# VH-VL binders against q0aze0, part 39

Target 1, 268 residues: q0aze0
Amino acid sequence: MKIILVNNRFKENTEKKAQEIAGQLSALNVEVIIDNGLDEPYAGTVDFIMVLGGDGTMLRAARRYGQRAIPVLGVNMGTVGFLSNIEINELAEYLPLILREEYSLEARMMLEVAVFQQQSLLTRVFCLNELLLRSNSPRMLSFALEISGQKLEPYRGDGLIVSTTTGSTAYSLSAGGPIADPQLDAFIVTPVASHIINKRPLVVSPEREISLHLLEEREAIIGIDGQIKMDFGAENRVLIKRAPHPLLMVNLKAKPFFTSIDRSLQRQ

## First folded at step 19 (VH-VL)

Design KK87
Fold by OpenDDE, look of step 20:
Structure KK87 (fold): chain C 268 residues (1-268), chain A 123 residues (1-123), chain B 107 residues (1-107)
Amino acid sequence: as target 1 above (268 residues)
Amino acid sequence: QVQLVESGGGVVQPGRSLRLSCTASGFTFSSYGVHWVRQAPGKGLEWVAAISYEGSNTYYAESVKGRFTISRDNSKNILFLQMDSLRLEDTAVYYCAKDRIYYSKAFYGMDVWGQGTLVTFSS
Amino acid sequence: DIQMTQSPSSVSASVGDRVTITCRASQGIKSWLAWYQQKPGKAPKLLIYAAKHLQSGVPSRFSGSGSGSDFTLTISSLQPEDFATYYCQQDNYRPLTFGGGTKVEHK
């Protein structure tokens, strides 16, 4: 068995723990690769990904490895979030199950985000939470939302979020989006400070394609999972569709999502 | 320079067929939906047909549906309008125009037009 | 089909005048209306898209407003080069449809 340990190099506690866990796994004849974000994603074949840290680390891991259909386990290290399955102090208990591959998987839809510059592809990213279009100035954006070739009324506001159901408890929620069942595949399109009061979020079929472009010469940015940022202008378009592969999240410990929402949100 | 150039117009007899061409240059033709728009002498503009950037979807005005066929060859940067069963009321300058937004199956305005090609009829 | 009713059909104006052209759709088209300028013997030129957004290179004296069914093109101060025919066009529905045009001519 070969496992990638994903941690955050900027969090020394996670680095130390990753080393410890690596040692433990090695002692059990498990090959271990540590990914602290410093280097490019490991290109070799692996059987399991263990994410040590919080939601941010999971998002990074998802972007780096999610397309490879590898089981991903979130191990919380004292943070509040929605993407971890077990606590670090529980790892020893569940390690035998991991090694025996005795766990269930939960498929989480990811976004495929393609950003274009005048027909040229700038970047294509798979992400677990959301794409954000946001004004880069105090001025509101005017932009077009197109869903499966259908033009909606032009949006005017600070921006727009296109989120997965997993991402529904992230920035989309803060912007007034609905909390979605993570077992559901859907896009959530949430306005950010729309000039139309109480403009309602849209829940969109994962079979549809979403595109955004500005209707005026304004400075905007694209944000992905709150970690990737890029400039976005009038000549750019973003096309969003369901990623071809979901993130396979390991479920070792049952976590009742809906009954834990209040607890999790109150701690944030 | 972004440019569209129509050709194929001329004098035709009623009931006959004519094929118009529009050659694109200066932009990625295959990335844009394109339109045919016509204008009868001394009259206003009339949308005739459109085709998506991939060519998978075509749309027609009711006045030409069943008679006209819009198509494109993205490898050659050419838009076509096959006009069959031509009628006197089809007399017009025919313009090709590109849509404003790339990689869209919707339309957002026509920002570049050709010079047009005239189709007229003989008695 | 969406009928676009443009008014007036013609307007006589002088340089410096404020010119207003209206376009009414037979039903709501959101903001998906474009305005074009056409000079004799020339192809149309896109002025405004999405009801109020100025096409690149178009002078700021041109402006568009409206949503739903009623739209307006305004030339704040008519210039000599602005004498032409103007057309509205909706692209919210297929088939796309143009207004009847408004000829802006010398008084």
Scores: ipSAE 0.888, ipTM 0.946, lowest interface PAE 0.6, mean pLDDT 95
Fold by OpenDDE, fold request of step 21:
Structure KK87 (fold): chain C 268 residues (1-268), chain A 123 residues (1-123), chain B 107 residues (1-107)
Amino acid sequence: as target 1 above (268 residues)
Amino acid sequence: QVQLVESGGGVVQPGRSLRLSCTASGFTFSSYGVHWVRQAPGKGLEWVAAISYEGSNTYYAESVKGRFTISRDNSKNILFLQMDSLRLEDTAVYYCAKDRIYYSKAFYGMDVWGQGTLVTFSS
Amino acid sequence: DIQMTQSPSSVSASVGDRVTITCRASQGIKSWLAWYQQKPGKAPKLLIYAAKHLQSGVPSRFSGSGSGSDFTLTISSLQPEDFATYYCQQDNYRPLTFGGGTKVEHK
C-alpha cells in the first residue's frame, strides 16, 4: 500500500504530525509520500490520500489529486470545517480499517475550470469548491453569464461565484448562496454584490456548461477555491463544467451534514 | 489583419443552386461562430444563418430554412452557404461575419464583416 | 421570431447635432442588442454590443442604452463621417433579427 499524506508546510503542527504518521505507516510496511505543497504533486500511483489539516488543505489535495480516483480522507487537526471526516486523535483507531480498505466512499462533484486568453488555454483546474470572478477594483464588473449556450441578463456587480454543492458552505454561503446537500450534483451560481437587489442564486444542472467573460475593459480576478488567483481581462474567457471524475471522499465515521450545519457554521 | 472574404456570388436562375464561400484570415476561425447576413438592393440587413464554432449547431432565418445550408471547414478557414431553390427575393449582397466572442455557442455581435458577394438573378 | 422596430426610418441632421435612434423589440431581449453602422457600398460596422458597450475603436460620441424591449442609440455630436444607415440587431433569440434601419442624412 502507498499513501500520500497531504499537509500544509506553513502549519508546523501538521508537518510534525505528518512525519509521525509517516513513521507509523512505514513501520507497518506502508509506503508514504508527504506532500506539504512545496513540490509538484506526486506523479506516481497511490492507493490512499490522507489530508492532515482543515478544509483549505483538503481543497489543495483535491486540486492536486482529485482526478485520480483515489480515496481521500480528511483528518481534522483542530480546525472547524466541512471536509474532514475524523479527528487526528481518532486516526489510530481507524488506521486498521484504512489499511484493510474497510470504509465507504462519497463522491463529491468537482468543477473543471478552463481559463482562456483568446484561443490559448491559460489553465485548466479541477477544484472542489468554487470559481470566483470578481472585480480587481472598487468598480463593478459587467460580464456575461452563459449557461449551455443561453445568455442571461448581463451581470453588473462585484462578481460571481460558480460553486459545487460541496462549495455551497464556503464563499458562496458568505455571498448569500444556498446551502446545498453535498450528495447532490449541481452548480450553484451566486452573485457577488449585484446591483440588482436580492438577485437570486441559481441552482444549475451538472450537465450544463457555464461560461463567463467581461463586457467591459475592466480588470478582474479569477479565484479558485480561494487559493489560486489570476488576472482576468476582456480577452479572457472561463469555461466551467462538471469535472469528469468526482472526488472520492472517505467516510470512516458518520457525519450528518445537516445536523452539524449550525455547529460548523457558528465556528467559522 | 483580421478579415473575411466572400466569393461565389453571381447571376443565377430561379430554382437553381449556388454555393457561397467565405475565407477567414488573421484570426482563429475555428474558435468563433460565424454568420451569413444579406442585404437586398436598397433594403436593410437580414440575418440569414449562423453556425457554431465547432459546426455542431446551425441556425437559420425562417425565410431560408429548408433551402439554405450553412457549413464550415475549420481546417481550411472557410465558411459556406449552400443555397438551393433560389428565389428572386434572395437577391442580395451576402456578407459573412464573425461573432465577437470565441468558444461560445451563443452570439454576442458581429465584429468583423466581409466585403460581401452579390447574388442576382437572370431575367 | 423577434421583430425589431427602428424609429425613425430616416432623420435629417446637421454636423454637431444630437441624434437619437430607437429600437423596440417585440418582446424582451434582455440587453442583447447590437448597433451597426453601414455606409453606402460598405459592410456594416459594429458600434455597440450588449446594448451599451462600445466596440473597440468606436468614437465615444456613440452610446447605447436600454434593456428589455426598448433601446436607444445616441450620437452626441454628429460628425461628417457619421452620415450613414444604422441598424439594431438582437441576438438573444434565434433567429437573429435586425431592425429596419435608420438613415441619417444631411439636412
Scores: ipSAE 0.892, ipTM 0.950, lowest interface PAE 0.6, mean pLDDT 95
Fold by ESMFold2, fold request of step 21:
Structure KK87 (fold): chain C 268 residues (1-268), chain A 123 residues (1-123), chain B 107 residues (1-107)
Amino acid sequence: as target 1 above (268 residues)
Amino acid sequence: QVQLVESGGGVVQPGRSLRLSCTASGFTFSSYGVHWVRQAPGKGLEWVAAISYEGSNTYYAESVKGRFTISRDNSKNILFLQMDSLRLEDTAVYYCAKDRIYYSKAFYGMDVWGQGTLVTFSS
Amino acid sequence: DIQMTQSPSSVSASVGDRVTITCRASQGIKSWLAWYQQKPGKAPKLLIYAAKHLQSGVPSRFSGSGSGSDFTLTISSLQPEDFATYYCQQDNYRPLTFGGGTKVEHK
């Protein structure tokens, strides 16, 4: 059995704990690859991914491995978020179930984001939470939102967020978007400081294709899961679709989303 | 330089057919939606038809629906307008035009135009 | 089909004049309106898209305004090269439709 341990090298306690867990797994004849962000994503065949850390570490794991259809377990190392299933102190208790593959999977929709310069593809990224388009200057943006070939009223404001339901509790929420059940597949489109009075968040079918471009030259940025940032200008265009594969999140411990929602939001 | 050149216009008899072509150069033709627009002598502009960049969506003015067919060959950078059951009121200069936004199935303005090809009739 | 009504049909003006052309849609088209300029014997030229945004290379004396169903093209100080016919076009709905045109001609 081969497992990737994903940790955050910028947290003092996670590196030491990752080595400790790797040793425990090796003693059980499990091959372990540690991904602390220093190296390129492991390219070989893997059976399971264990994320040691908070929601940010899970977002990086999803971006690196989410399209491989491999079970991913979130292990909380401290502050409770939305993407952890078990606590680090519970790992020994649940490890036999992991090794016997006695767990269920929860599928979480991901975005496929393609960014173009003129007609040329600059990047294609898969992400779990959101794409953000925002102004990078004191001036507002004017931009077009197209959904499956249908044009909405042009937007004018600081920007726009296109998120998954999982991302509904992240930046989208701060911008006034709804909290969505992460078991649903949908896009949530949330304006950021819209100058147009009647622009409300939209909930959109996951079968739609969403695109964005500026209507006038402005300094703008796109952000992806708060972890990737790119300049964006009048010759750029973004296409957004549902990713081919969802993130397959491991469910070992019942973690009722709605029972814990207020507590989890306080930690963001 | 970005350019569109129409061809295939001429004199036809009512009720007959004619095929217009529009050859594109200087830009990635397959990335853009394209249109046909016509203008009768001394009259205003009339939008005729459009086709999406990959060719999957076509749209027509009611005056030509069922008689005209728009198509494209992205490998040759050519836009076509097959004009069947021609009527006297189809007399016009026919322009092809490029939409300004790439990889879109919507239309955002026609930023590059050809010089047009004339279609007229004889009795 | 969306009917686009332009007024006036023509205007006689002198160099330096402020010229205003209006365009009314038969129903709301949001801000999805374009303006074109056409000189005799030539293809149209895109001036403005999305009601108010200037196409590259278009002088700043041209401006557009409006949303919904009422739109305006303004030339702040008419130049000799601006004598032409101007068309509005909605591109929110299919079929796309042009207005009847406004001819701006020298007095």
Scores: ipSAE 0.764, ipTM 0.902, lowest interface PAE 1.1, mean pLDDT 91

Design KK87
Fold by ESMFold2, fold request of step 21:
Structure KK87 (fold): chain C 268 residues (1-268), chain A 123 residues (1-123), chain B 107 residues (1-107)
Amino acid sequence: as target 1 above (268 residues)
Amino acid sequence: QVQLVESGGGVVQPGRSLRLSCTASGFTFSSYGVHWVRQAPGKGLEWVAAISYEGSNTYYAESVKGRFTISRDNSKNILFLQMDSLRLEDTAVYYCAKDRIYYSKAFYGMDVWGQGTLVTFSS
Amino acid sequence: DIQMTQSPSSVSASVGDRVTITCRASQGIKSWLAWYQQKPGKAPKLLIYAAKHLQSGVPSRFSGSGSGSDFTLTISSLQPEDFATYYCQQDNYRPLTFGGGTKVEHK
């Protein structure tokens, strides 16, 4: 059995704990690869991914491995969020179930984000929460939103968020978007400080294609899951689709979304 | 230099067919939607047809629907307008034009135009 | 189909004048309105897209305004090269439609 342990190299507690867990797994004849973010993602065959940390570490793991159809378990190490399933002090209890593959999976929609400079692909990224377009100056943006070839009224404001249902409780929520059941597949399109009266968040079919471009030159940024940042100008265009594969999240411990929602929102 | 060059215009008899072509150079033709626009002598502009960058979506003015067919060959960078059942009111200079936004299924303005090809009739 | 009505059909003006051209859509087209300039014997040239945004290389004396169904092109100080015919065109709906044109002529 081969497992990737994903941790955050900037948190000393998580790095030390990852080494300890790797040792325990090796003693059980489990091959362990540690991904602390310094190296390229492991490319070989892997049976399971264990994420040691909070939602941010899970977002990086999803971005690196989410299209590979590998079970991913979130293990909380202090700050509870929306994406962990068990606590670190419960790992020993659940480890036998992990090794016997006695767990269920929950599929979570991901975004496929393609950013172009002129006609050339600059990057293609898969993300779990959202794409953000925002101004990088005191000036407002004017930009076009196209959904499956249909043009909406041009936007003017600080920016726009395109999120998954999983991302509905992240930046989209702070910008006024709805909370969505993560078992639904949908895009949530949330304006950021819109200057246009009556622009409301949209809930959009996952079968749609969404694109954005600026209508005038301005300094702007694309943000992806709050972790990738790139400049965006009048020569750029972004295309957003549902990713080919969902993230397969491991469910060992019951965590009903609606029962826990108030506690989870207090921590975001 | 980005350019579009129309050809295939000329003098034709009513009821006949004619095929216009537009050769593109200096830009990635396959990334952009393209249009045909016509202008009768001494008259204003009339949009005729458009085709999406991948060729899967076509749109027509009501006046030509069912008679004209827009198509593209992205491997040769050529736009076509097949004009069937020609009528006297089809007399015009025909322009091809590039849409300004790449990889779009909508249209955002025509930023590059050819110089046009004239279609006229004789008896 | 969306009818686009331009007024006036022509205007006589002198260099330095402020020239205003209006365009009305038969129903709302949001802000998806373009303006083109055409000189005799030449292809049209895009001036303004999305009602108010200048195409690259277009002088700042040109401006556009409006949304919904009523739009305006303004030339703040007419120059000799601005004598031409101007067309509005909506691109919100298919088929795309042009206005009838406004000829700006030397007085």
Scores: ipSAE 0.737, ipTM 0.891, lowest interface PAE 1.2, mean pLDDT 91
Fold by ESMFold2, look of step 20:
Structure KK87 (fold): chain C 268 residues (1-268), chain A 123 residues (1-123), chain B 107 residues (1-107)
Amino acid sequence: as target 1 above (268 residues)
Amino acid sequence: QVQLVESGGGVVQPGRSLRLSCTASGFTFSSYGVHWVRQAPGKGLEWVAAISYEGSNTYYAESVKGRFTISRDNSKNILFLQMDSLRLEDTAVYYCAKDRIYYSKAFYGMDVWGQGTLVTFSS
Amino acid sequence: DIQMTQSPSSVSASVGDRVTITCRASQGIKSWLAWYQQKPGKAPKLLIYAAKHLQSGVPSRFSGSGSGSDFTLTISSLQPEDFATYYCQQDNYRPLTFGGGTKVEHK
């Protein structure tokens, strides 16, 4: 069995715990690869991914490994978020179930995001929460949204969020989008400070293809899961569709979304 | 630098066929939708047909549907218009034009045009 | 099909005049309206896309406005090179459709 253990190197308690857990697993003849964010993602085959930390660490793990159809377990080391399943002090209790593969999986839709400069692909990334297009100056953006070849009225404002249902409780919520059940597959398209009064958030079929481009030159940014940032201008386009594979989240301990929603929102 | 050049126009008899070509240079032809637009002598512009950048979607004006076929060869940077069952009303200068937005299944304006090729009829 | 009605069909104007051309769609086309300029014997030239956005290299004396079904092209101070025929075109629906044209000519 080979496990990737993902932690955040900027939080010293996660580094210490990652090393303790790696030792414990090695004593059980489990091969452990630690991913603290410094090196390239591990390229070899692996059976399981364990994320030590909060939602941000899970987002990085999802971007790096989410398309590999590998079970991913969120282990909380602090206050509760939306993406952890068990607490760190419960890990020893659940470890036998992990090793025996006695757990269920919840599928979470991911975005496939392709950003172009002129006709050249700059990057293709898979993300769990959202793509953000936003102004990087005091000036508003004017931009086009195309959904499966259908042009909507041009947008004018600070930007736009294209989110998964999992991302509905992240930036999309702060911008006025709805809370969505993460078991649904959908895009949620949420304007950011729209100057156009009648622009409302849209909920869109996951089978659609979404693209964005600026209608005039402005300094803008594309943000991915709040963790990746790229300049975006009139020569750029972005294409968004449902990723080929969902993130497979391990469920060892019941955490009903609707029972815990108010507490989870207070921590964002 | 960016250039479109039409060819294949000429004098033809009604009911015959003609194939127009448009050769592209100075840009990545395969990334853009392209159009045919015609203009009868002394008349305004009439959109005729368009094809998506991949060639998978084609669109036609009602006046030419069923008679004209738009196609493209991205390896040779050539746009075609096959015109069958030609009528006197098809007399026009035919322009090819590039859409301004790459990798789109919609159209956002025609930013580069050819000089046109004339199609006329003999009696 | 969306019919595009331009008015007037022609305008007589002098250098320095403000010239206004209107374009009406038979049904709403959002802001997806382009303006083209054509001089005799030449191919059309894109001036404005998405109702109001200037194509690169187009002088700022050209401006566009409108949304829905009513649109306007304005030339704030006519120059000698602006005597031409102007066409609107909707690109919201397929088939794409042009207006009938407006000829701007020297008095």
Scores: ipSAE 0.746, ipTM 0.895, lowest interface PAE 1.2, mean pLDDT 91
Fold by OpenDDE, fold request of step 21:
Structure KK87 (fold): chain C 268 residues (1-268), chain A 123 residues (1-123), chain B 107 residues (1-107)
Amino acid sequence: as target 1 above (268 residues)
Amino acid sequence: QVQLVESGGGVVQPGRSLRLSCTASGFTFSSYGVHWVRQAPGKGLEWVAAISYEGSNTYYAESVKGRFTISRDNSKNILFLQMDSLRLEDTAVYYCAKDRIYYSKAFYGMDVWGQGTLVTFSS
Amino acid sequence: DIQMTQSPSSVSASVGDRVTITCRASQGIKSWLAWYQQKPGKAPKLLIYAAKHLQSGVPSRFSGSGSGSDFTLTISSLQPEDFATYYCQQDNYRPLTFGGGTKVEHK
């Protein structure tokens, strides 16, 4: 068995813990790779991904390795979030189960986000939470939303969020989007400060494709999972579809999503 | 440098066939939906047909359905309009035009037009 | 099919005049309306897309407004080069349909 440990390079405590865990795993004849902010994702094959940190670290790990369809375990290290399954102090207890592959998997839909510049692909990203389009000025954006070739009324507002159901408890929630069951596959399209009062979010089938482009020359930005940022102008388009592979999240311990919603949200 | 050039127009007898061509240059032809629009002498504009950027979807005006066929060769940057069973009411200048937005299955206006090619009938 | 009713069919105006052309759709087309200018013997030129957005290179004296079924093209101060025929076109539904056109002529 080969395991990659993904930690947050900006949090020294996660790095130290990764090294400690690596030593423990090595003693058990497990091959270990540590991704402590590698310039590029580890290119070799791995059997299991262990994420040490919080939701942000999980999002990064998902973007880097999620397309490989490998089990991903979130190990929380003192943060509040929705994407960790066990606590760091529980790892020793569950390690035998991990090594014996005695766990269940929960498939989480990811987004495939493609950003274009004059028909050229700038970037293609698989992400777990959301794509954000927003104004880079105090002025509202005017942009087109297209769903499976159908044009909606042009949007005017600060921006738009296209989220997975996993991402429904992230920025989409703050913008007034619905809380969605993570076991459901769907797009959630949530307006950000629309000029239309109480413009409703859309729940869209994962079989559809979504595209966005500006209708005027304004400065905008694209944000992905709150971590990637890029400029977005009139010559750009973003195409969004369901990723071909879901993120396979390891479930070692039962975590009741709906029971924990209130508690988790109160702590944010 | 962005340009569309129509060809293939001329004088034809009713009931005959004619094939129009439109050659694109100065832009990525394969990335855009393309249209045929015609204009009878002294009359207004009439949309005739459209084809998606990949060529997988075609659309027609009711007046030409079953008689006209729109197609494209993206490798050669050429749009075609095969016109069968031609009628006197098909007399017009035929324009090809590209859609404004790339990689779209919807239409967002026609921002580049050719000079047009005239189709007329012999008496 | 969506019928586009354009009015007036013709308008006589002088240089400097404010010219207004209207277009009505037989049913709601959201904001997906384009305006074109055509001069004799020439191909149409796109002026406005999505009802109110000015195409690149088009003078600011041209403006579009409206949504749903009623739309307006306005030339704030008519210039000599603006004498032409103007067409509205909806692209919300297939088939795409044009208005009947409005000829702007010299008074």
Scores: ipSAE 0.890, ipTM 0.949, lowest interface PAE 0.6, mean pLDDT 95

